# VHH binders against NADH dehydrogenase (ubiquinone) complex I, assembly factor 6 (Ndufaf6), part 19

Target 1, 289 residues: NADH dehydrogenase (ubiquinone) complex I, assembly factor 6 (Ndufaf6), of Mus musculus (Mouse) (a2ail4)
Amino acid sequence: SVAAASGPGIPGSHLYCLELLRKRDYESYLCSLLFPAECQRSASALRAFNVELAQVKDSVSEKTIGLMRMQFWKKAVEDMYCDNPPHQPVAIELWKAVKKHNLTKRWLMRIIDEREKNLDDKAYRSMQELENYAENTQGSLLYLTLEVLGVKDLHADHAASHIGKAQGIVTCLRATPYHSSRRQVFLPMDVCVQHGVSQEDFLRRNQDKNVRDVVYDIASQAHLHLKHARSFHRSVPAEAFPAFLQTVSLEDYLKKIQRVDFDIFHPSLQQKNMLLPLSLYIQSWRKRY

## First folded at step 4 (VHH)

Design Q28 (from G11 with Y58S Y107F F108P; framework vhh_8ghr_2)
Fold by ESMFold2-Fast, scan of step 4:
Structure Q28 (fold): chain B 289 residues (1-289), chain A 121 residues (1-121)
Amino acid sequence: as target 1 above (289 residues)
Amino acid sequence: EVQLVESGGGLVQPGGSLRLSCAASGFTFSDYAYIGWVRRAPGKGEELVARISGSGGSTSYADSVKGRFTISADISKNTAYLQMNSLRVEDTAVYYCARETYEGLDFPDYWGQGTLVTVSS
C-alpha cells in the first residue's frame, strides 16, 4: 500500500507541472492535452522544464542568481540519468519522462547551455544568432517531444528544426513590446542596421516604415521556415504531428502582424486568441501542421 | 473571385516617365495582402521590382529600380500605382500586378494579365 520503489516521486508533481503550464505557458498546456494519453504526462514535463528555464531570464534576478539556477538544472539532469533526481516536482516528472522514453541527455543540456548564454541581456548580433538560439532551445525541445511520441524519422527531425526556428523568431517578435517597456531590445542587430534602425527606435515605439521593414524581414524569415517545414508534410509520419501543434499560434501571429502592417507595437498583437482551443483541436483532428 | 487589372503601359522614350495602375477586386485592399509589381523581359526571368502593403505602410524595391520607381496605394480606390521615372531601355518588359499573402511568399497566388512597357527611341 505504501511500498516505495527506487526513484520515488513527489506527491502532486504532475499537477504542479500542469499548473505551471496553465499559468505561464497556456498554449503548451492546451497542446499537451491533445497528445496521446500515454504521452501527455511526459509532454507536460518537457514543457514545464522549458518554463522553469525561460522564466529565469524574465524574472527580476541578477545574472549570478540566474547562473546558479542554470547550474541547478545542469546538475539535476546529470543526476537524473543516474536515477538520483533532486526533490523538485518538475525535475521528478522530467526524470520519469527520461526513463520512460530514453530521452537524449544532449538535447536537455543544449537547452540549458543556450539559456545560460542568453542571460547577458544582449541583443542578437544577427538573424543567424537568433536562429541558432531558436534551434538550440525550441528545436531541442521539439526533438525531445518527438522522442516522447516514439518518432525516429529524418523528415520529422528536419520539420522540427524549421518549426523550432520559426517559433523562436516569432517568440522574439511577440516579446518585443514587453522587453521595450523594460528598456531592452533583442531583435537581430544586422537586420536593424540594414534598415537604418537603432534599438532606440524600438524603445521609443517608433512606427515608421523602416521599423516596419525590420519587423517584416524578421517575420518573413519565420514564415519561410514554416513553409519549408510544411513542404515535408507528406513525408512526415502522422505520429509526429502532435509535436507541431504550436504552428497554429505561429501562423496566427504571422497573420496578425501582417494585418497591422508589421507594427510590432499594435495593441491587437497582445490580445488573446479566444478561438485557440478550437483551432488546436481542429488541427489535431486534421493531422496537419 | 479575385481580379487584378493592370493599365498604363505604353511606349516611352529613354529618360521618360510612365505610371502603371493596378485595380484590385474580389478583396479589400488590406493588411492581409501585399501588391507587387513583377516584370518579365525577353530572355530574362521574373523580377519583383516593387511591393507595397495594402495600408501603404511598407514598401520595398529591387536594387535596379531604387530611386527611380515609387510604389503607392490608394485605399479608397482599392488601387496600387507604380510611378516609373528616368526609364531605361532595360526597363522594357511586361509588367504584372501580383497579389502576395504570407501563404504566397515567393509564389504570388494571383496575377493580372500584364501591361507592356516599351522604352525605345
Scores: ipSAE 0.000, ipTM 0.162, lowest interface PAE 16.7, mean pLDDT 82

Design R01 (framework vhh_7xy4_2)
Fold by ESMFold2-Fast, scan of step 4:
Structure R01 (fold): chain B 289 residues (1-289), chain A 121 residues (1-121)
Amino acid sequence: as target 1 above (289 residues)
Amino acid sequence: QLQLVESGGGLVQPGGSLRLSCAASGFTFGDYAMAWVRQPHGKGLEYIATISYSGSSTYYSDSVKGRFTISRDNAKNTLYLQMNSLKPEDTAMYYCARDSYEYGTDLFDYKGQGTQVTVSS
């Protein structure tokens, strides 16, 4: 006899995606609950896919293993567009989303390619490099989320691009204490050099004015992208707004870092927002981003 | 200290059988899906088989389906690969791998140092 996989589909693949998000991307888990019911499963699949790729760099012992995992996802995406998805729960749910919403393959491939390029333990050379990474990862994810929502609109795409860049920058800032504890710093090198700040300053948890000025410049760039996206919100279809619910957490972080005078190591920045479910519900009710 | 130590490789004739073992230590073995991967000389890594943390689900690559069986003993922290009907094309270094996700097929975060399997007359 042949020992075999269960054929197309895996029992419990949707629950696997939800549990992955609950553990590793709680904000996306909460946001998915506020999507239109018919879109929730597909939105969860996209975010679970993002978690699978985002965790590779920090979870593997060798770069070769990381490259193999990226190669798996490239082949998985190629094969699911031929209705032959691999027997893996996130890939099965993503394949269902691809079929249901005619998701653009280019955006999925762009996420994988960009994550693969950034498996190295090196800082971004510039703010532009960080923004390009954010556009190709977070931006692509938002474009796919708009497709799940049935939104085909230039203004929605422009808002998604700016929000994706703001999110990528904030994610880099938010992760700085964690990476510094592991003797790594990914903050843009050109901004650090401009203020006479070295990577050692972050490793030593230096709170001097020049270090705060680096954080200020980087945070200000994220704030500018968010402000730009909001400047034309009246031109964005309301159907797009669920894709942008994560601006709640983005704005919360930017307000908190401003209150602590851009001290990236302040313990309040690591506090969970216990009111996040309520804040997301209120933003959803107000129909804004 | 996380360790995966493979054993059971060797020289075998075409049509023969081998059983590979992997002794795991330094982590809670029963909390992880496990896999076998192989690398033929001068080629890339090839996925062979995955088993869920409980042992209730298994997946095999098409190249070995029906010939190889993956199993585990969580009480002994040991992973096994029973290889039957071996072909010259199965000649490779075989690695035990720890999967970071319950049902990952090609996704792993650590592999051992390997055990060589050579299928020839």
Scores: ipSAE 0.000, ipTM 0.198, lowest interface PAE 16.5, mean pLDDT 84

Design R02 (framework vhh_7xy4_2)
Fold by ESMFold2-Fast, scan of step 4:
Structure R02 (fold): chain B 289 residues (1-289), chain A 121 residues (1-121)
Amino acid sequence: as target 1 above (289 residues)
Amino acid sequence: QLQLVESGGGLVQPGGSLRLSCAASGFTFGDYAMAWVRQPHGKGLEYIATISYSGSSTYYSDSVKGRFTISRDNAKNTLYLQMNSLKPEDTAMYYCARDSWEYGTDLFDYKGQGTQVTVSS
């Protein structure tokens, strides 16, 4: 409730967040427009914060600089809870969201810590490790989004956990062609080993059945998390549903990967969903996930 | 002609074990993820365990994790659920279900007739 002690607010900080989302996370930009008017600004701030952290790995040439950026965000979050945010547009908007909704600091710190750990160019050792990463990043982001919506509900939290894991797994799959073109593979090593698949198979864009089987097992896990979250839909308060609009894109990706028989390199997987704005609007109007 | 036939249910004392089986026919069993779901009398369906088509990925609900093990034998078109350390709260009709990649109201393409598990002293 104390005003910022360091510098004035940044004019246009909200527009900065919206522009960042429009350029780097267009889906979240569209979703933010469908939130209750009083929540839109805070929802945009959370997603802009996620973009700032996500792009660190790709925007720096040296791990040490990436670690410094993560330390900046850790200190920014610490200082926000002392009403002393840094003079940075996303940090200012996030600070306003923290104050307005009494956001849980632990969730913000958990996102930063997991992103920092993931600065290394190493594959996940197991599906469990990928799911833990997804829970700590996407899951935490969804818990914060529920707080923005004023939702405090066990079933909503359980749905958020499953949807966050599905999102993290799908993000890993969706990024595989991009990373493979840069001679990197992050897919869970235990699943690859079970099917006799090496990282070299992905670097060579191998489409043999065993590679598709790896993709199927990983995609299947995301699919099952999404189905599980939907199985108790009736128990989740409707006020929570805007937090889960991202399930539209999760469903679209999972349907597409299944249609191409889990060929992770199929060109159709990289095509934009031209109907996404309509699909999001319809889901929002129907109050479901 | 899709068929899922569950067996192995019965009356068991708390702390006991049961092994459920599901014989599948009428489709290529190895192409589908499978699930065990349960429904206590007068309550809704609950996910218990799921298994990918190859058997390499499994999922368990928190209520059964560490006590139940799902497995499959694609050569025999059979799904299994090994249930250990059974509790009265595990009393339910247990269904074998074929998973669906359709994202609609229905969670499963097909569900069997079920086998009753009753845990009582």
Scores: ipSAE 0.168, ipTM 0.601, lowest interface PAE 5.3, mean pLDDT 87

Design R03 (framework vhh_7xy4_2)
Fold by ESMFold2-Fast, scan of step 4:
Structure R03 (fold): chain B 289 residues (1-289), chain A 121 residues (1-121)
Amino acid sequence: as target 1 above (289 residues)
Amino acid sequence: QLQLVESGGGLVQPGGSLRLSCAASGFTFGDYAMAWVRQPHGKGLEYIATISYSGSRTYYSDSVKGRFTISRDNAKNTLYLQMNSLKPEDTAMYYCARDSYEYGEDLFDYKGQGTQVTVSS
């Protein structure tokens, strides 16, 4: 029958995903609109899923409740692969994407597991730990996005890995003023120690040369990953390029932080890029990353 | 008058070692991140190792991680690449490059003339 044929669904689940991105991840919202029409819904579902997971730490004060929310998503993903998704709009849209594109379950589980590990208020011990977090979250998300685009290519996967690491590092830098205002610092401890910088220096908004050197080293790591990904862009299928549109914002942040001499607390770093929609459209038209 | 001069390349047997050097002049060496990039004959450029301006941070491509070590001596304006456990796949022209945060099609703002490394039996 019709009811059996239609499967589980929630009216307006797609609009829910788009509204979630518009409010909480505006850049991903804009990027999704530049995907091929047949991929837009699935791309927005993946980014909405990422938003749901990313907000657990910020929206919940109790770690136990955060762990319960992560357990919900683990079960949701397990159940999706049995065609029994929960009645939750993001889960329904993600389930539809899973079926349409045969998305790899391991990547979805890797994102959830990594987010669960990072529910505590602990700084990364090293740049390697930050890069592993970035690979398992942003990298996995990009691999899934390539699957939505129908891209199965070693160079595209290699580019996604480097871009994911760059994006994760920049996200950590960009969030530092917000976290410091809440007496939290997540910047890699090994880099801080190498420059004689403590977490207290960031809480005090210290702008001495050694603090700027920490920021420089971390930003440089992201910059070098992005340049490495771009070094073989001519070997990457053009069909993959929509997955990498967020390199526009990544590049913009890296240029801005350089202009303020790596002052991570400079007010200009928190200003919205009013030209972002135009920059994304131009990047899409030029077919580059 | 910016100049990067690479040296130390040559022919080695698989499993051997080489130490590459890059002498920099015409700019304040300690203000720039530096990289080693390589290009096998008929292939594209590959970033293999990078180092921050202070020397406190390094990056390695997965193909060389654990085998190569990048270092710098800012007092001598010199960049080094210690290459151990060399494989035939490491055969390439090796370039010293200055990184300037320029984005797009220009991957680095200057690179030297290169030094050839050939790994064969």
Scores: ipSAE 0.000, ipTM 0.300, lowest interface PAE 10.8, mean pLDDT 85

Design R04 (framework vhh_7xy4_2)
Fold by ESMFold2-Fast, scan of step 4:
Structure R04 (fold): chain B 289 residues (1-289), chain A 121 residues (1-121)
Amino acid sequence: as target 1 above (289 residues)
Amino acid sequence: QLQLVESGGGLVQPGGSLRLSCAASGFTFGDYAMAWVRQPHGKGLEYIATISYSGSSTYYSDSVKGRFTISRDNAKNTLYLQMNSLKPEDTAMYYCARDSYEWGDEYFDYKGQGTQVTVSS
């Protein structure tokens, strides 16, 4: 069509998404490169969308600005299903992915709604609340990633749910030193209370046995979700496996936190895994999670 | 040689109770987290309960929370699973499992031969 040279688009929108991932979600950048060639651009768009939403809480000075940013994304998603995406590079790339793979609008909206609820500086009341947050964010993102890969399978969805929960829990643990330095603690309150641990213990970087026991309980839940997902991997279509490449980093964190006897403040937990690209490549080659 | 020997399984009516035991030998029992894993006939493995090396921390799957209790006696090298309010869907082969020395390994590194639990009327 002669009109094909016109239409919504931003020159370099794909490169913008890749650069965003390289700077703020390097693991997802590496994982996207290991997707089937026809899926790489769409996978990058989904992860860039996740970065845009995840960074709102940390990047805005006022909750009202965060709410406005979330409202922008809700309208952007609504408009892109009408072929009228906003002139914003991540939204343009996400719109192209939506069109190419017929992505489920409900999953995109669920991510935005959950992130909006989490703009408040409130700790999770329970382990269940953390898992629900993980399901609605990471789980939804994995369901969309399976759609990009053309996978419609009950076992793949079941694995994605467990892996999403494991990822959300590990992300909460991994971020604890950062948030504690800003006088915030998001670890599940019911687990802390069970062990006689207060939020103040984390703010003081307490390493006593009861604090380590809290970390053990939370990390143990992620460990179990990952092992459960792996227990039925033979029932999951191999075409789904690229969606689960991030289990490499989940495994790495779980091994490290066990080695430091659940000292969440141990400096080795903040060190980059220099072998991550090789480990991801090997996992991709072996087609497992 | 490393051994895990399960016992205590059997036939029980819905709403009944059973206590499973696992006798461990051939390794330093108190250095390992332990788990109970079950497999219904023709289905995959399900982790149901995990306990830390000291016994201070436990985890349960949602399907058994409030009904099952995992415990251990490190002096006797024995792992226990107290099962209350049993349901037909609890019917499975129950395995005592030694968790991998390192977390993040794909699967547990050793399980026993199992003990059958059948809940039916």
Scores: ipSAE 0.012, ipTM 0.423, lowest interface PAE 9.0, mean pLDDT 85

Design R05 (framework vhh_7xy4_2)
Fold by ESMFold2-Fast, scan of step 4:
Structure R05 (fold): chain B 289 residues (1-289), chain A 120 residues (1-120)
Amino acid sequence: as target 1 above (289 residues)
Amino acid sequence: QLQLVESGGGLVQPGGSLRLSCAASGFTFGDYAMAWVRQPHGKGLEYIATISYSGSSTYYSDSVKGRFTISRDNAKNTLYLQMNSLKPEDTAMYYCARDSYEYGDYFDYKGQGTQVTVSS
């Protein structure tokens, strides 16, 4: 009790973050291992924070409990910028990252606020609304990751914005079979309406041409964001590239969905990429995104 | 074997309109999604419009949305881009591209291009 009270921090808080990533976000765990050694701990803290927030919607049955958990994180962020972090492993590791890298508080708050707004089971009204969600969550996370890497660069920020939007869109597509099994559909309503597709079509796992065209449009938007980010890669400092390792998984999903003719319910889309560690290492070696 | 031949480029004044065409040969045109991409002199490549293999789905970049319309005629193996309300920043070499997610280059083929210059 006395030993625990001496010095700032929780024994094993870093290990807690790594275990959380191994169980809930294995891809981010692998990516963190490829960061510069001096940045790995802070990168893991950011991804663990993201996992804590992402789990809220799926782990609580009532919106009120979800709101209370988001309120906890808002206060935790406020307090850590006053050097008074709560005694919680992820919050302690995040606080250490904030101090080490002078992380921008606004980006952390933007992630929490956006996750809080999205606690409802409402589908996105439009592709723009999905992209705004992706920008405010995944984009903010990438901006913070660039700060951990010591990168302050306009082109790196532009690449992060596009990659964040691509990640958010692909995450929405990848989760569609899971959500449909629970009678939920989050795919952009404006794209569905354009093709005469209803939410019921996804609940029934309809594979008709118009459903595939909805998936194609949404996947094509993610592909275009990734292409835009890559179009100016020569202007992005190499120090930024570890932040973008997740493009390996984005590209893998986009290739797979194309091979199954945009059948979002195809079983192959749920198969784990056993070569992911090797692919990430090769990407890191090639100095690209 | 595989060929994409763009045409219809030229000099137009701001606010004007232009229609680009792309004649495809050497592959089953209706089995591929197609794109229009552009490259201003000395700058990177920008995707501006994509169209599904059936023509039922289209996507536009924010820079051209509401001004450009992509379409295709699978019976004639031809891709089109109708460009309205042209601006000086639309000046670029325009390429017809066969879009593919398969490779790191997100198009597996593009034509020789057609130059569009928007100037008074």
Scores: ipSAE 0.000, ipTM 0.285, lowest interface PAE 14.7, mean pLDDT 84

Design R06 (framework vhh_7xy4_2)
Fold by ESMFold2-Fast, scan of step 4:
Structure R06 (fold): chain B 289 residues (1-289), chain A 122 residues (1-122)
Amino acid sequence: as target 1 above (289 residues)
Amino acid sequence: QLQLVESGGGLVQPGGSLRLSCAASGFTFGDYAMAWVRQPHGKGLEYIATISYSGSKTYYSDSVKGRFTISRDNAKNTLYLQMNSLKPEDTAMYYCARDSFEYGEDLYFDYKGQGTQVTVSS
């Protein structure tokens, strides 16, 4: 036998990432399939990394355990830039993506740091805090995705920032019925106070006008970010568009919540979009966002 | 009946300023995000600026950022656009638009007014 030529590797690490996405982030799984073939594996690795970090908050009963998991990922990122990733399938695939595309370490660290900061937070103090969280998590993820696609463009980065903020806001809204069922509310506190709404109103599934006004205010911010990103789409290189396929789901949610007059607890908002694969394919074919 | 009435357009020299106004009626103005959009002669509709229903958030197209300011007065049911450092490429029909959240692949609004013409020329 010849001596080993390369660093660490795990058989089936790619399949592990795909199965993780299929089970925990099906929309990102579908989006990754529409990327250029040479970028699909790296795109899947980035989204699998995001799933690993996102699961920490919901899977741990103690902040201390969450902090230990975040510390693992910080060390994993440090070590993979020294060509010494841990023997963990998502870390191995992420390391391969880092090497292939020269991914910016700062963006990976920003995602981890922001997720760690959020472990102890019960709710966002303000809409601006939610937007900052979205920028540092979803925004960073989109910047890395643009690097995978080989895109270095100021308009693409600008669009990614706005789309990331819209995604973070919509994710917060979409998760509200789930979190309320577990006696948690993460909606921006300043918006709730402005409309005379308490966290208890969401726990009781209150549908009064003032609760709907909170939802409208928050959803409006997401809508404005998405419209801003689209306002200069003609200046964004087409090679960037696969990074923004998530706008299909963002638009779908915003249209649905408007149709139910901002009743965040309406059952239709929790239904899966059975036409999502077709909608993503059509969006990809049109090369827009 | 829903109505949006724009005013304040006109002929202005490059580098000049104009303030557009939009008077809204027939709906609860404070419940809707509002926008300014423009259409140059023979071209498509271009987004300029949007403002949330409360006025707390504003967004601008890159072409006007730093030069234009959108604002609203919910007590008067009026939307404004302050336009500074005007350029010839700002020449267009300017429309006040109501944002309903329902929109297509490109920018779409459920209602826009009759417009006010802005011409930037020497």
Scores: ipSAE 0.000, ipTM 0.308, lowest interface PAE 12.9, mean pLDDT 84

Design R09 (framework vhh_7xy4_2)
Fold by ESMFold2-Fast, scan of step 4:
Structure R09 (fold): chain B 289 residues (1-289), chain A 123 residues (1-123)
Amino acid sequence: as target 1 above (289 residues)
Amino acid sequence: QLQLVESGGGLVQPGGSLRLSCAASGFTFGDYAMAWVRQPHGKGLEYIATISYSGSSTYYSDSVKGRFTISRDNAKNTLYLQMNSLKPEDTAMYYCARESYDYGTEYSGFDYKGQGTQVTVSS
C-alpha cells in the first residue's frame, strides 16, 4: 500500500502520532488508551491531525507560510479519499483511519477551513463567534471520533456539539493568561463591552469585579453547554461515551475557576492535574459523561 | 552544508514554457518531500507544488494545477518544475524548499529554502 511505501528518514507513522500527543496533547493521549483496542490507533490519528493544524499558527512567523500549510492539508485530505495520501506520518495514519471507518470528509475539511480563517491574531467579536469556532473545530473532531467508535446517532451528535462548544470556550479561558503575557486577548469582545472591560484590563491582569464578571459569563456559557449535553445522556448510546472523556477536564477547570471566584490569573488554574489518569479511568468505568 | 540551488528562470512570453531545476546537496535528498514556492514582488510566499520523497505523490495549488508539473530525480538529487501556459501573474521569484517532518517543538512545514530563481512573464 501507500503506507508501506513510506520512506526512510521519516519516523514510524503511529509512533510519531503517539509522541506528538504525549508532548502537545497529553489529555488526548490518555483518553485514547481508554478507547476500544480496535479504535485506539484511529483516535490517536485524529488527535494528532488536530495538533498539526492547531500548532501551525504558533509555529510560523508568516501568515503566508501558515496558509501554505493549510493548503497542504486541504490537498492531503482531498487526495487521501483517492488513496493517494502524502508521505507525512500524521497524514498516513489519518488516511488509514479514513479507510477503516469511512470518515466523513466534510468534517476534516471543516476543521482545516476554520483553522485557516483563524490564522490572524484577531479576538472573537462575540460569544457566538467563539462558539462557531469551537463547533467547527472541536465539534467536528468529536463527530469524527464518534465515527471511529462506530456511532451514528443524532443524540450522540447533539451531545458532541455541546461538549465541543464547552471545550472551545474553556480552552479560550485557559489560554488567557498565556495570551495576555504576549499582549493578546481573545476573549469575546461583546461580553467584555457588556461589563465595561477593555483588553487593557486583561493585559494588566486586573482582578476587579467587572473582569471577574466577564470570566463568569463566559465560564457559565461553557457550563450550560455541558449541563445541556448531560440532560439527555440516557438517550446517548453508551458506545459514544469514550468520545466524551474530555468532560472530566472541562468540569475540573469549571470547578477550579469557580473556587477562585473567577480570577482567571490565579496560579492554581495553571497547575497540572496529577490525578487526571485516574479520573479518566473512573469516568470510563462508570460509562457516563 | 545543506544547499538548494535553483536555476532555469528567465524572461518568457505569455503562453510560453520554462523548466526550473533545483540541485540539492548536504543531505539525503531521497528521504525528504520537496516543494516549490514562489514570491511575487512585494507579496508573500505562495505554495505551488509538493512531491513525496519517492515521487509517487504530487500536490498542486489551484492557481497552477494543470499547467505545472513537479518531478524529481533522486539519483541526481534534483527537483524539477515544468511550467507550461505561463501567465503574467506567474511572475515571481521561485524557491526550492525542503519539507520538514521532524517531531519537535516547532513544526513550520518548510525547514529550508534556496536563494531562488526569477521568472518573469512579459512581452
Scores: ipSAE 0.000, ipTM 0.153, lowest interface PAE 17.6, mean pLDDT 83

Design R10 (framework vhh_7xy4_2)
Fold by ESMFold2-Fast, scan of step 4:
Structure R10 (fold): chain B 289 residues (1-289), chain A 121 residues (1-121)
Amino acid sequence: as target 1 above (289 residues)
Amino acid sequence: QLQLVESGGGLVQPGGSLRLSCAASGFTFSSYYMAWVRQPHGKGLEYIATISYSGSSTYYSDSVKGRFTISRDNAKNTLYLQMNSLKPEDTAMYYCARDSYEYDTELFDYKGQGTQVTVSS
């Protein structure tokens, strides 16, 4: 049996988190529905928290406002570990998850700190820098998600690290057409230099072979992280598998970009996968990632 | 006719070094990511290292990072694994593998016959 947490609450805070996910992270909304019933609310709170932080850079025109948003979340996390969360729906739901599952504060702080550091960056200097960003953001989210599922396992953490890196890389690739339309390019500079490609090539939506080779190299890195995570899946406890449902969408994107010969601007890459709910359900039923 | 032929394995003392080679033929070697994987007796395959098609990017498992170095010579169609500071735990059959870029398998689309590395005192 589960005892209800006592403390302040906001009526409709859970519904707020679900609506935020439906509008801004539909995939995470669907994945949360496939978690054990007792974990669904906490999983939704973690993903809503991620949405709040992820949108800061795109939602604010000035770095100072972005820094103020990050400082708000740092204080919110500090205060919720003192049982004094702010009256904000996502913070209230996250506080409930923290209390219910004894979530590790360091992982929450690592996400905020990494997002704050990246408010200054124009582009990642290297693939390693992108992977470090992915580890500290997506990786930390997966570690917290494993804690929600009650999983304390070295192999599960190892798989989460690789899946988090793959997710961060794919997110960077997927966002490239959007950012290029706003005269921004975040793809790793070292990979671009290796192929003689400039940021201007992406701004002009260049489809030459060397541009496709940059995309190929970056996509291959994500693919290798997924293969690595899968290479020891038999050692990962099955209770961890709901945390890794995002691999369905990662693999879908990687297969699509291969089919269009690594043309990152191909319109099919932005198309919604209408079979995603069924694919997630089938993967969940088969107990794999 | 796709072929990968591994060589360079053998018996070595703990703390020693070995260099493995993989001769590739029957495909455009420079267009593929390549990997080394190993299988200890009675256990599953363990991913060791991967190298991009140009050789500019490399990835290592935590168990070998800092001790092993993967490299390639596209002019010779050859993949290498330099193994330093060898430990008894490194004892395994080592396989060279080509990444097919298919995304739907946990195994690379080809691995050779392998070369045995035994680290014992």
Scores: ipSAE 0.000, ipTM 0.234, lowest interface PAE 14.3, mean pLDDT 84

